# Designs tried in a protein design chat: VH-VL binders against q9usg8r228to453. Part 8

Target 1, 226 residues: q9usg8r228to453
Amino acid sequence: IPESAEWMNHLLEKVWPLINPEMFSSVADQIEDVMQASIPSFVENVRVASLDQGSHPVRVVSIRSLPSGEASESFSEKQASEAEHKDEPEQQRKQFYNFELCLAYHAKPVEDATSTSARASNLHLRIVFYPGIKGTVGFPLPIWVEIKGFVARIRFRCELMPEVPFLKNVTFSLMGLPELNVSAVPVAEGGVNIFGLPLISKFVNDAISAAANEYVSPKSMTIDLS

## First folded at step 24 (VH-VL)

Design o4
Fold by ESMFold2, last read:
Structure o4 (fold): chain C 226 residues (1-226), chain A 123 residues (1-123), chain B 108 residues (1-108)
Amino acid sequence: as target 1 above (226 residues)
Amino acid sequence: EVQLVQSGAEVKKPGSSVKVSCKASGGKFSDYWISWVRQAPGQGLEWMGGISPDSGTAYYAQKFQGRVTITADKSTSTAYMELSSLRSEDTAVYYCARESYDFWTGTDYFDVWGKGTTVTVSS
Amino acid sequence: SSELTQDPAVSVALGQTVRITCQGDSLKWYYASWYQQKPGQAPILVIYGKNNRPSGIPDRFSGSSSGNTASLTITGAQAEDEADYYCNSWDSEGDHYVFGGGTKLTVL
């Protein structure tokens, strides 16, 4: 069932800039791990120095509710659930709520591309490449990678509980790989472009997509909130 | 045994309305969403809309918005579809189907179907 | 394009393998479900998700997906498999379910 998303977008506008970027450190580490596994031999190392959400929030394009309770169980589980739960009070049954979000992000144009504060307002990664042979001297080559846009569809399965805050855990999965567009810029305007910025953009795009693929349905992740 | 039992065939005149019922047995009625799918003679399947009986919230294909009303009565475990302003092109078999969802396979599906209700629109 | 496109008819010799395809933009995001319909009967679900069979569906039925295309494969087709086959998925741009036009399978 489609639902209105406008109240959520208003909340995101207020909350987004308040989020501590360190909450994304696990995501940054995963992207770094994927990059390190796939660096070319002429690169000694790659690091993700930071992942920062900026001040321009994602937008909820749509919300839809999904069948919950018995209707959200597998064929086998539906049969078992009917046999076991007939005499149980509803308060003792596990209860789930399912919904889907479509999220879209578009970076805002930055009029002064040399201003770090203007660039920081968009979702971005700071990446450092170390050209050279592994185990030798590497010169740090800092690269700013802006997320120009993405589209993601995410399904959530929330396990409810009767105690405040009424939410025991959340499981999520991606519906298909997100559509993703990234753009790489050296930290200083006119900086050395040893690798070609389009190649860096593709490398980062592929790494983020590979990390995301670990959560594409039927794969999922569960976050314990209790 | 889970079943969806639909009302009998109907013959209607153009410009009138028809209301088809779909009574569920087995499973928890309020948990399952009920969709309506029609099939004109010799044609394919066409989704019309559905309802969550617990909330009473219905949703519709845009083609049918304004002509179709889907309702549910939890006390009788029955969903209804009413199609107004009937035309000869609305002659079809109308199915109700139980909408299910499986998070772990990431799929929506219609696992139980009624036998269909033939609606004939003729002068 | 919110439509799901299927070939209107395919044929298979008894005991051979056949593939029925379904193509559309919604399949980039959502797995198809597949329905078998015999004359005068309601559809029945034969495949959901990428390759899941409901209880009671023979293991000769399988599914796959790649890009914008979903496929239903029947390995070792039998006479009883002669039917119409429909794919179905959610379409988030239109906020509705879509069915393919259907494929009539003839078993020779």
Scores: ipSAE 0.552, ipTM 0.806, lowest interface PAE 2.4, mean pLDDT 83
Fold by OpenDDE, last read:
Structure o4 (fold): chain C 226 residues (1-226), chain A 123 residues (1-123), chain B 108 residues (1-108)
Amino acid sequence: as target 1 above (226 residues)
Amino acid sequence: EVQLVQSGAEVKKPGSSVKVSCKASGGKFSDYWISWVRQAPGQGLEWMGGISPDSGTAYYAQKFQGRVTITADKSTSTAYMELSSLRSEDTAVYYCARESYDFWTGTDYFDVWGKGTTVTVSS
Amino acid sequence: SSELTQDPAVSVALGQTVRITCQGDSLKWYYASWYQQKPGQAPILVIYGKNNRPSGIPDRFSGSSSGNTASLTITGAQAEDEADYYCNSWDSEGDHYVFGGGTKLTVL
């Protein structure tokens, strides 16, 4: 198992920086939606300007194959299958491949916190706050959010098909809420000393966690690859 | 009804090896995983390892690494657990259990158990 | 390696409610499965997931989870419920299944 993760990590190191950040646009939108739904009273609006994975990749900590076919069905379905399908030809059954991944991310230490390029090497989120009290819209406040680390356990269910790409759809589900640590840094040097606002970091952390919660078991997401 | 039928009781000397069998009747053997769990007298359940009969891949608890070998024969729907270098502390009831999970509920469980095989290690 | 901890023994009066709790880090991420074992018998799955019962298990058995804990609740304990109860969970850090130490339930 450890050896399997090793080659995956090597591949990931090469592929990670090549990934188009737009691939994460849906995730960014979901985070934005959660943020907008939970904004404080003194904030008129919040937007996610960008989500970028940087060049420092996530790491596969472990990979585990899971039982497939009947073994992955609900208890009731298993019982039904055991009773009915003794005689059904194997060729007509949908084929699935199930596995679990444990992913970990740890940001590289940045020596110069003022260096945008150094920060951009890590997974980060750019958000903009629009402060507003009843009838007044303040100036937008751009915030850089660095993902310091996370650990996620994800189960996948792949429906196989005989045609390329051999995957009809993929369903994933989070095993518990991922551990997440984020840090918010103001973008503007002369702006409001927001450096000390553990509140923003907490807000973002909570929002991301809340967004992630939508995929925590027994919830899941299915992506159609056809 | 799916059943796991285990081999009979064993009496072994210290330093010897024991091989216990677990035959599945009913169901699709290759779809499920088989785990081995032991229970010493008056003690709790202890997971030893498991196998995917389809792939032949076995995984073990660290405690038993190097001493336990789990195998499976798909043609006979039988799983095996071999424990070597037996000690008195290995005296226990050994269970095979069918490992399943519900993807939609995110839960792993053992839904079918053998009746257990008593292994006694005595000089 | 993560461990699951249980109280070694609990008692309940006939017809009353009892909760058996399992605690461990693995339960932060994984649901527990619960097993009933009577003397001289193999374990029987009684609860899995959030609150799922296999066929044949009485509805007085229920499951719950919170934080790093999982609980088995028997509402209206019967004499036949006297047994040892074990929780189980996968541990992704150790890549192994872990059983709790077991709880002996006595029905008074």
Scores: ipSAE 0.669, ipTM 0.867, lowest interface PAE 0.8, mean pLDDT 90
Fold by ESMFold2, last read:
Structure o4 (fold): chain C 226 residues (1-226), chain A 123 residues (1-123), chain B 108 residues (1-108)
Amino acid sequence: as target 1 above (226 residues)
Amino acid sequence: EVQLVQSGAEVKKPGSSVKVSCKASGGKFSDYWISWVRQAPGQGLEWMGGISPDSGTAYYAQKFQGRVTITADKSTSTAYMELSSLRSEDTAVYYCARESYDFWTGTDYFDVWGKGTTVTVSS
Amino acid sequence: SSELTQDPAVSVALGQTVRITCQGDSLKWYYASWYQQKPGQAPILVIYGKNNRPSGIPDRFSGSSSGNTASLTITGAQAEDEADYYCNSWDSEGDHYVFGGGTKLTVL
């Protein structure tokens, strides 16, 4: 069932710039791990130095409620649940609520392409490559990577419980691989021309997609809140 | 065991309305989501809309918005679909089906179907 | 609004393997479900998710998906498999479910 998302988007507009970027450190670490596993032989190391959400928020495109309880269970769960609770009252069964969010992001145009301050308003990563070049091994090569946009669809399965706050755990999965558009951008002044920007953009795009793929349905992640 | 029992065939004049019932048995009706799907003679399946009986919230395909009303009565475990301003092109078999979702396979599906209700619109 | 496209007809020799395909943009995001319909009868769910079978559906039915394409495969087709087959998925652009046009399977 489609639901209105306008109130959530108004809230996100106010809250998004206030979020401490360090709260995304886990996501940055996951992307870094994938990148390190796939670096070319001519690169000694790669790091995600920072992930910053900027001031332009993600937007909730849609919210859709999904069947819960008996209708939301798999065929195998239906058999197990009925066997376990055949004589029990309804309120003693496990209770689940399911919904789907579609999130979209689109970077705002930047009038001054050479200004890092202007680009910082958009979602971005600072990535540092360490080329395996003789005589300069370990020399950092910083690359500014802007997330031009993404679209992700996420389903949530919330297990409820009778005790306050009434939420035992949340399981989530991505529906399909997110659409992702990533662009490596000039570092600005400092004398380095970057001729491989399309290759760097593709490498980062593929790494983020591979990290996301670990959560694409039927794979999932459960967060215990009790 | 879940079963959906639909009301009998109807013959209607153009411009009138028809209301088809779908009675559910087995399981917990308030957790059922019921969809309505029609099939014109010699044609494919067309989803019309559905309802969550627990919340009473219905949702519709845009093509039918304004002409179809879907309701549910939890006390009788029955869903209803009413189609107004009937035309000859509304001649079809109307099915109710349980809309289900399986988180672990990530799939929406219709696992239980009624036998269908034939509605014939002729002058 | 996205459509789900199916070939209108396909045939298979008795005991042979057949594949019915379904293509559409919604399948990039949502797995298809597959329905069998015999003349004068209601549809029956035969495959959901990537490759899940409801109870009572023979193991000769299987499903797969890749990109924006979903497929239903019947291995060792039998005469009773002759029917129309429909794919179905959610379409978030139109906020509705969409069915493919159907594929008539003939078992020779």
Scores: ipSAE 0.590, ipTM 0.815, lowest interface PAE 1.9, mean pLDDT 83
Fold by ESMFold2, fold request of step 25:
Structure o4 (fold): chain C 226 residues (1-226), chain A 123 residues (1-123), chain B 108 residues (1-108)
Amino acid sequence: as target 1 above (226 residues)
Amino acid sequence: EVQLVQSGAEVKKPGSSVKVSCKASGGKFSDYWISWVRQAPGQGLEWMGGISPDSGTAYYAQKFQGRVTITADKSTSTAYMELSSLRSEDTAVYYCARESYDFWTGTDYFDVWGKGTTVTVSS
Amino acid sequence: SSELTQDPAVSVALGQTVRITCQGDSLKWYYASWYQQKPGQAPILVIYGKNNRPSGIPDRFSGSSSGNTASLTITGAQAEDEADYYCNSWDSEGDHYVFGGGTKLTVL
């Protein structure tokens, strides 16, 4: 069932800048792992130095509830339950709540392109490349990667419990691979080859997409909150 | 066995309304959503809307917004679809279907269908 | 608003393999479910998700999806498989379910 998301967007506008960027460290680590597994031989290493959400929030485009309880059991479990024709006491069942979010992000134009504080207001990653042959460590090449936009659809399955905060675990899956647009900008101190920026942008885009693909339905991740 | 039993065929005049019932047996009625799907003669299937009986919240295809009203009565395990301002183009078989969701396969599906209610709109 | 496109008709020789396709932008995000309908009968679910088969559906029915396309494959078609086939998915742009126009399968 579609639901209005306007109130949630108003809330996000207020809380987004307050979120501690360190909450995203596990996401940064996963992106780093994918990049390290896929670097070419002329790059010795790559690291994600930081991931920061900025002050311009993601927007909830839509939210919809999904069937829960018996209707959300696997098909085989539902058929087994429905095939019973004798009277049996109602069994105690775990409580679940299912819903879907569509999230969209659009970076705001930076009117002063040289200002790091203006660029920092958008969602970004700091990435450090180490050019060189395998077995040697080159000088660090810092790259600022701005997330220009993304669209993601996510389904959540929340297992409820009677103790506060009433949430035992959350399982999520991406519905389809997110749409993603990134742009690499070298840090001014680097003053290095701008000819590689489209290649770097593509590499990072592909790495984020590959990391996200590990959670595209029917794959999922469960976060235990108890 | 799970079944959806629909009300009988209706013959209606243009400009009138029709209300079709769909009674569920088997499963926990309040957990399942009920959708309505119609099929004009020689045409394909068309989703009209649905309802969550637990919350009483209905949702509709935009084409039918303002003309269709979907309700549910948990005490009788029955869903209803009322279509107003009938036209000859509304002549169709109207199905109710039970909407289910499987997180682990990532799908929505209609696993149980009523046999359909034929509504004929003619002068 | 968004549509799912199916070929109106497909033929297959008895015992041969046939594929019925369904194309639409909603399928980038949502898996299709597939329904079989014989004349005068209600649809029945034959495939849900990418390739999940309800109990009672013969194993000759399978599904696949790639990009904006979902496919229903019948391997070793039987005479009783002659029917109309519909794909269905959620469409987030219109906040509704959408069905394809249907494919009439003829078994020769």
Scores: ipSAE 0.577, ipTM 0.817, lowest interface PAE 2.1, mean pLDDT 84

Design o4
Fold by OpenDDE, fold request of step 25:
Structure o4 (fold): chain C 226 residues (1-226), chain A 123 residues (1-123), chain B 108 residues (1-108)
Amino acid sequence: as target 1 above (226 residues)
Amino acid sequence: EVQLVQSGAEVKKPGSSVKVSCKASGGKFSDYWISWVRQAPGQGLEWMGGISPDSGTAYYAQKFQGRVTITADKSTSTAYMELSSLRSEDTAVYYCARESYDFWTGTDYFDVWGKGTTVTVSS
Amino acid sequence: SSELTQDPAVSVALGQTVRITCQGDSLKWYYASWYQQKPGQAPILVIYGKNNRPSGIPDRFSGSSSGNTASLTITGAQAEDEADYYCNSWDSEGDHYVFGGGTKLTVL
């Protein structure tokens, strides 16, 4: 890990457990939507009960500054701007900051897999399957999904403004699909494991990947901070 | 039209240093990064390093780290590449190229190239 | 450091289609840019991103990507397309740009 990222990682270690899991509600909803859209025929419904980051943080592997301003514009935009804005004072130009982050997560090994508290220290999803043929509601099957690891490369474009918080908006895009490894574990003792754990793991992995695909370059998402 | 004008051909002795210049014209120099790429005779392109003229921050390929220095002068819109401890293997055409980034396409590319500077290292 | 690999040489008949492929781990994450180089000349950007062409590049040039590969396709090869073609990508592991070894395209 580059020295430049070390202080960020120290900060993350302290801040990560303080983050309200509700901040990830939108992500949970997106995953749920994808899951619901891709449920097998023998499943009536699937829900994401919770997404919790635990106490073990993601790590910054690398950070890279990228060209900003006109250099970050599309070729077409560059040509247009060079033609139209030759005479506009530099002061009126929107300022941008572009950078790339590589994030990695590795779950902390859990000595006792039966310990809910130990498992909860890691990033995890709680999902509920409702087995049944369309029109029949089966008994809910709660599943614990542990995120074993992921690596994501993300590019950011920040529009700067002179007023606090100095960020007007942030646009991000994933550079490729994140590498993801998940493991599913039944929560309920004695429940009929109708679904093989590997199948569930694959299902969840595919769903998360599909959700992530909506943000893979050239797709992006903008968050308005104004 | 943006152009990159490079300094002329150089003939150097082994162990000496060479400094190649790249002057940008027709655009805002500080808005773009400049990279240096070399090509030995009959060989492929090899990226050496680059610089953000605005910040003055340079980054290098590991192969050239400690031997290459890339600088930029915003006042003259000129980038420089200095290569020290020259060897015969350093005989090549050295190109400066404008490095651009398009967020919306998620790509880095070199859209403007200099004509190249031939550096010959011979005893 | 991740390498980008290309076939050293390919041939295409006049008016036919040819695909030049670049392979490397960096391409799993990043789009490639493609450069055309004729003898004694500087490289010219021909394709970048998913399938973007700079102004002045003919529409017979196109780009694609799949897995850890990127491809440059020339649909309806012309005599003037005879050149060396290089792919390029950022390598996050080495924090450097990497060029492929180049592909010499001969138009028959």
Scores: ipSAE 0.775, ipTM 0.900, lowest interface PAE 0.7, mean pLDDT 90
Fold by ESMFold2, last read:
Structure o4 (fold): chain C 226 residues (1-226), chain A 123 residues (1-123), chain B 108 residues (1-108)
Amino acid sequence: as target 1 above (226 residues)
Amino acid sequence: EVQLVQSGAEVKKPGSSVKVSCKASGGKFSDYWISWVRQAPGQGLEWMGGISPDSGTAYYAQKFQGRVTITADKSTSTAYMELSSLRSEDTAVYYCARESYDFWTGTDYFDVWGKGTTVTVSS
Amino acid sequence: SSELTQDPAVSVALGQTVRITCQGDSLKWYYASWYQQKPGQAPILVIYGKNNRPSGIPDRFSGSSSGNTASLTITGAQAEDEADYYCNSWDSEGDHYVFGGGTKLTVL
């Protein structure tokens, strides 16, 4: 069932800049792991130095509720539930709430395209490449990677409990691979770099997509809040 | 075991209304959403709208917005679909279907269907 | 709003393998469910998710998804498989469910 998203967007406008970027450290680590597994032979190593959400929030494009309770069980669970739950009080069964969000993000145009300070307001990663043959210490090459935009659809399954904080765990899955537009940009104050920015952008885009693919339905992740 | 039993065939004049019922047996009625799907003669399936009986919240395909009203009565485990301002193009079989969701497969689906209610609109 | 496109008809020799396809932008985000409908009968669910088969549906039915395409495959088609087949998915652009136009399967 479609629901209005306006209240959630209003909340995000206030909360987004206050979030501690290190809450995303596990995401950064996953992206780093994927990149390290797929670096070309002319690169010794790669690291994700930081992931920062900036001050420009994601937008909730849509929210819809989904069936919960018995309607959200597997076929075998539904058959058992029909036989065993006909006279059982609803309060004594596990309670779930299911919903879907569509999130969209678009980077704000930046007046000074070469300044890292101006670009920090957008969602970005700082990535360090170490060119060279594996097994040797490479020269560090920092690259600023800006998320120009993304669209993601996420389903949540919230297990409720009667005790405070009333939320036992949250399981989420991505519906399809997110649409993702990533660009590597100059870090230095002097403009263009001498590496192939389009090739770096594609490498990072593919790495983020591969990391995200580990959460695309039917795969999921559960966050335990108890 | 689980069944959706629909009301009988209807013959209606253009401009009138029809109300089709869908009575559920088996399962917990309030947990399951009921959708309405129609099929004109020789044509495919067309989703019209659905309802969550627990909240009473209905949602509709834009094509039918303003002409369709979907309701549910939890005490009788019955959903209703009313289509107003009938036209000859509304001649079809109208199905109710139980909407289910499986988080672990990431799929919405219609697992139980009524047998259909034939509505004929003729002058 | 998105639509789901199916070929109107397909034929298969008895015992052979047939593939019925469904294409649409909504399938980039949502898995299709597949329904079989025989003349004068209500549809029945045969595949949901990528490749999940409800209880009672024969093993010869399978599903797959790639990009914006979903497929229903019948391996070793039997005469009783002759029916219309519909794909279905959610379409978030229109906030509604959408069915494909249907594919009439003929078993020769």
Scores: ipSAE 0.599, ipTM 0.823, lowest interface PAE 1.9, mean pLDDT 84
Fold by OpenDDE, last read:
Structure o4 (fold): chain C 226 residues (1-226), chain A 123 residues (1-123), chain B 108 residues (1-108)
Amino acid sequence: as target 1 above (226 residues)
Amino acid sequence: EVQLVQSGAEVKKPGSSVKVSCKASGGKFSDYWISWVRQAPGQGLEWMGGISPDSGTAYYAQKFQGRVTITADKSTSTAYMELSSLRSEDTAVYYCARESYDFWTGTDYFDVWGKGTTVTVSS
Amino acid sequence: SSELTQDPAVSVALGQTVRITCQGDSLKWYYASWYQQKPGQAPILVIYGKNNRPSGIPDRFSGSSSGNTASLTITGAQAEDEADYYCNSWDSEGDHYVFGGGTKLTVL
């Protein structure tokens, strides 16, 4: 299976750095919303300044095709649908392609932690904390959050159409919460870190996990490509 | 109603091979996958492998790799399981089962089962 | 490869509730399907997904999941529920389906 995904990984290596980070803006917003909803009492506000994928790509660990039968919420509905459409020409039936991807990301080790360019090669978040502690209000605390690694299992359902691009829509769902490892570091060497970095890391990890939970099966998201 | 009809009981000698058939009726054969599951006497269910009849791609449990071959004929809506180098431990009831996937429930399941084929390996 | 573990045997009094639990790493990511098998018969799918029942399965059967576990619950056990129950899940690490060892349910 990994061998079958090799060409995909080669492609990803080429296109990953070309992706406009703005494509992840919605993800950043969702993370921000979750973070804001779970802000500790000593923090007035938190924002996601940026989400950047860097140049080091995610990797396809495995790809698996799945049965393409019409999916229904209930077994009975599925059977009924099959019975009703049994006599319909194949051309009139919606065609679907289902498959599962396992994605893994491992950050490239950074030799010089002070190098912004080196860190920027990896997937990262820039977040800004606004402390709520008396006397510290008004001094934003920029934090660099590096994604050290994650593993995600994603199932896709593609509705096929005869017109280009041959995909009408794509629905995806996460199979369980992704395993995630993040680390938080101060952006500036001289920055006052009023919060323990491990605490911030946990906070961010929890927020991302909570955001991801919105897409965990049986929840899903559909992207219309038509 | 979808049914899976399996071939009859087999008695084989050690070292020989057995080929069991599973014919599907009442549904679109290409929309589903077929898996083979065996059960030794007094033991649990053991998945052996499966096939996508549409693509012809088979996948196997590691335990049976190299010894089991699963094939399918779309024209006859029939799946086959061939097990070679039979030994006494291969004595079991062999089931074919329809493998289904429901995206909305996020689950794989076997919703239709054959009645099983008893394979006895004896000297 | 990930394994699914079940208690080999459980008992329940007639009309009472029993829960059969399956545990394994694969269940962290995938829902289990549950199968009932009576002596001399093929397995029958009774629960799949979060809590879905095939047509013909009584509503006393229900499913649940938590962490790395999945459970089949029979609320109001009947005499005909005496059978072996197997959980099943896909294992992405081994790229194979895995069955639990089975649980023999006795109705007292």
Scores: ipSAE 0.769, ipTM 0.899, lowest interface PAE 0.7, mean pLDDT 90
Fold by OpenDDE, last read:
Structure o4 (fold): chain C 226 residues (1-226), chain A 123 residues (1-123), chain B 108 residues (1-108)
Amino acid sequence: as target 1 above (226 residues)
Amino acid sequence: EVQLVQSGAEVKKPGSSVKVSCKASGGKFSDYWISWVRQAPGQGLEWMGGISPDSGTAYYAQKFQGRVTITADKSTSTAYMELSSLRSEDTAVYYCARESYDFWTGTDYFDVWGKGTTVTVSS
Amino acid sequence: SSELTQDPAVSVALGQTVRITCQGDSLKWYYASWYQQKPGQAPILVIYGKNNRPSGIPDRFSGSSSGNTASLTITGAQAEDEADYYCNSWDSEGDHYVFGGGTKLTVL
């Protein structure tokens, strides 16, 4: 790990458990939507009960600065700028900072897989399946999904402003689909697992991947911080 | 039109060093990164390293790390590549290329190239 | 793997379509850029991103990607298209740019 990322990782270790899981509600909703759109015919409904990051943090594997200014614009914009803006004062140009992060998550090994508290230290989803034929709702089946690991490459474009917090907005885009490994584990409350755990794991993995695909380049999302 | 003008051909002895220059004209030099790519006779393109002229930060291919030094002078819009401990295998055409990034397409590319500098290493 | 692999040589008849493919792990995450190089000349960017052409590049050039591959397609090959073609991408594992080995295209 580059030295530059080490301090970030230390910070993440401290901040990660302090993050309110509700901050991930939007992500949970997106995953739920995808799951609902892709449920098998023998499942009436699926819900994401919770997405919790646990206490074991994601790690920054690498950080890279990217070109900014004209160098980061589209080819056509660059050409236009080269043709027109030879004389525009630098002060009127929006300032951007671009960088790439590689994030990796590896779940902490749990000695006792039956320990809910131990499992909760890792990133996890609680999912509820409602088995049945369309129009009929069966007994809800809670499933614990553990995120075993993922690797994501994310590029950020930050629009800078002179006022605090110096960020007007942030746009991010995934560089390819993240590598993801998830596993479904039995819920302690004795729910009858009518589905094979591998099948559920695959279903969840596919759903998360599909959700992530909405942010894969050239797609992006902008968050307004102003 | 943006152009990268490189220094002239060099003939060097083994063990010596060569420094090639690349001057940018017609564009905002400080906004773009400059990469160096070489091509041995009859061989493919090989990326050596690059620099952000604005920050002065250079990054290198592992193969050349410790032997290549890339620098830039913003005041003259010129990038430099110095290769030390020259070997016969270093005989190649050395290109400077403008490195660009398109956030919206998620791509890195080299859109402007110098004409190349031939470096011949011979005893 | 930090390598990009290309077929060393391909041929196409005049007016026909040819596809040059680049393969490598980096392409799972990053789009490739493609360069045309004629003898004694510097490389020229012909395709970047999913399917983007710089100004001045003929529309017969197109790009595509799938899995760990990227492809350059020339639809209606012309005599002037005879050249070496190189793919390039960033490799985040090695923190370096990687070029393919190049493909020599012969127009028959």
Scores: ipSAE 0.774, ipTM 0.892, lowest interface PAE 0.7, mean pLDDT 91

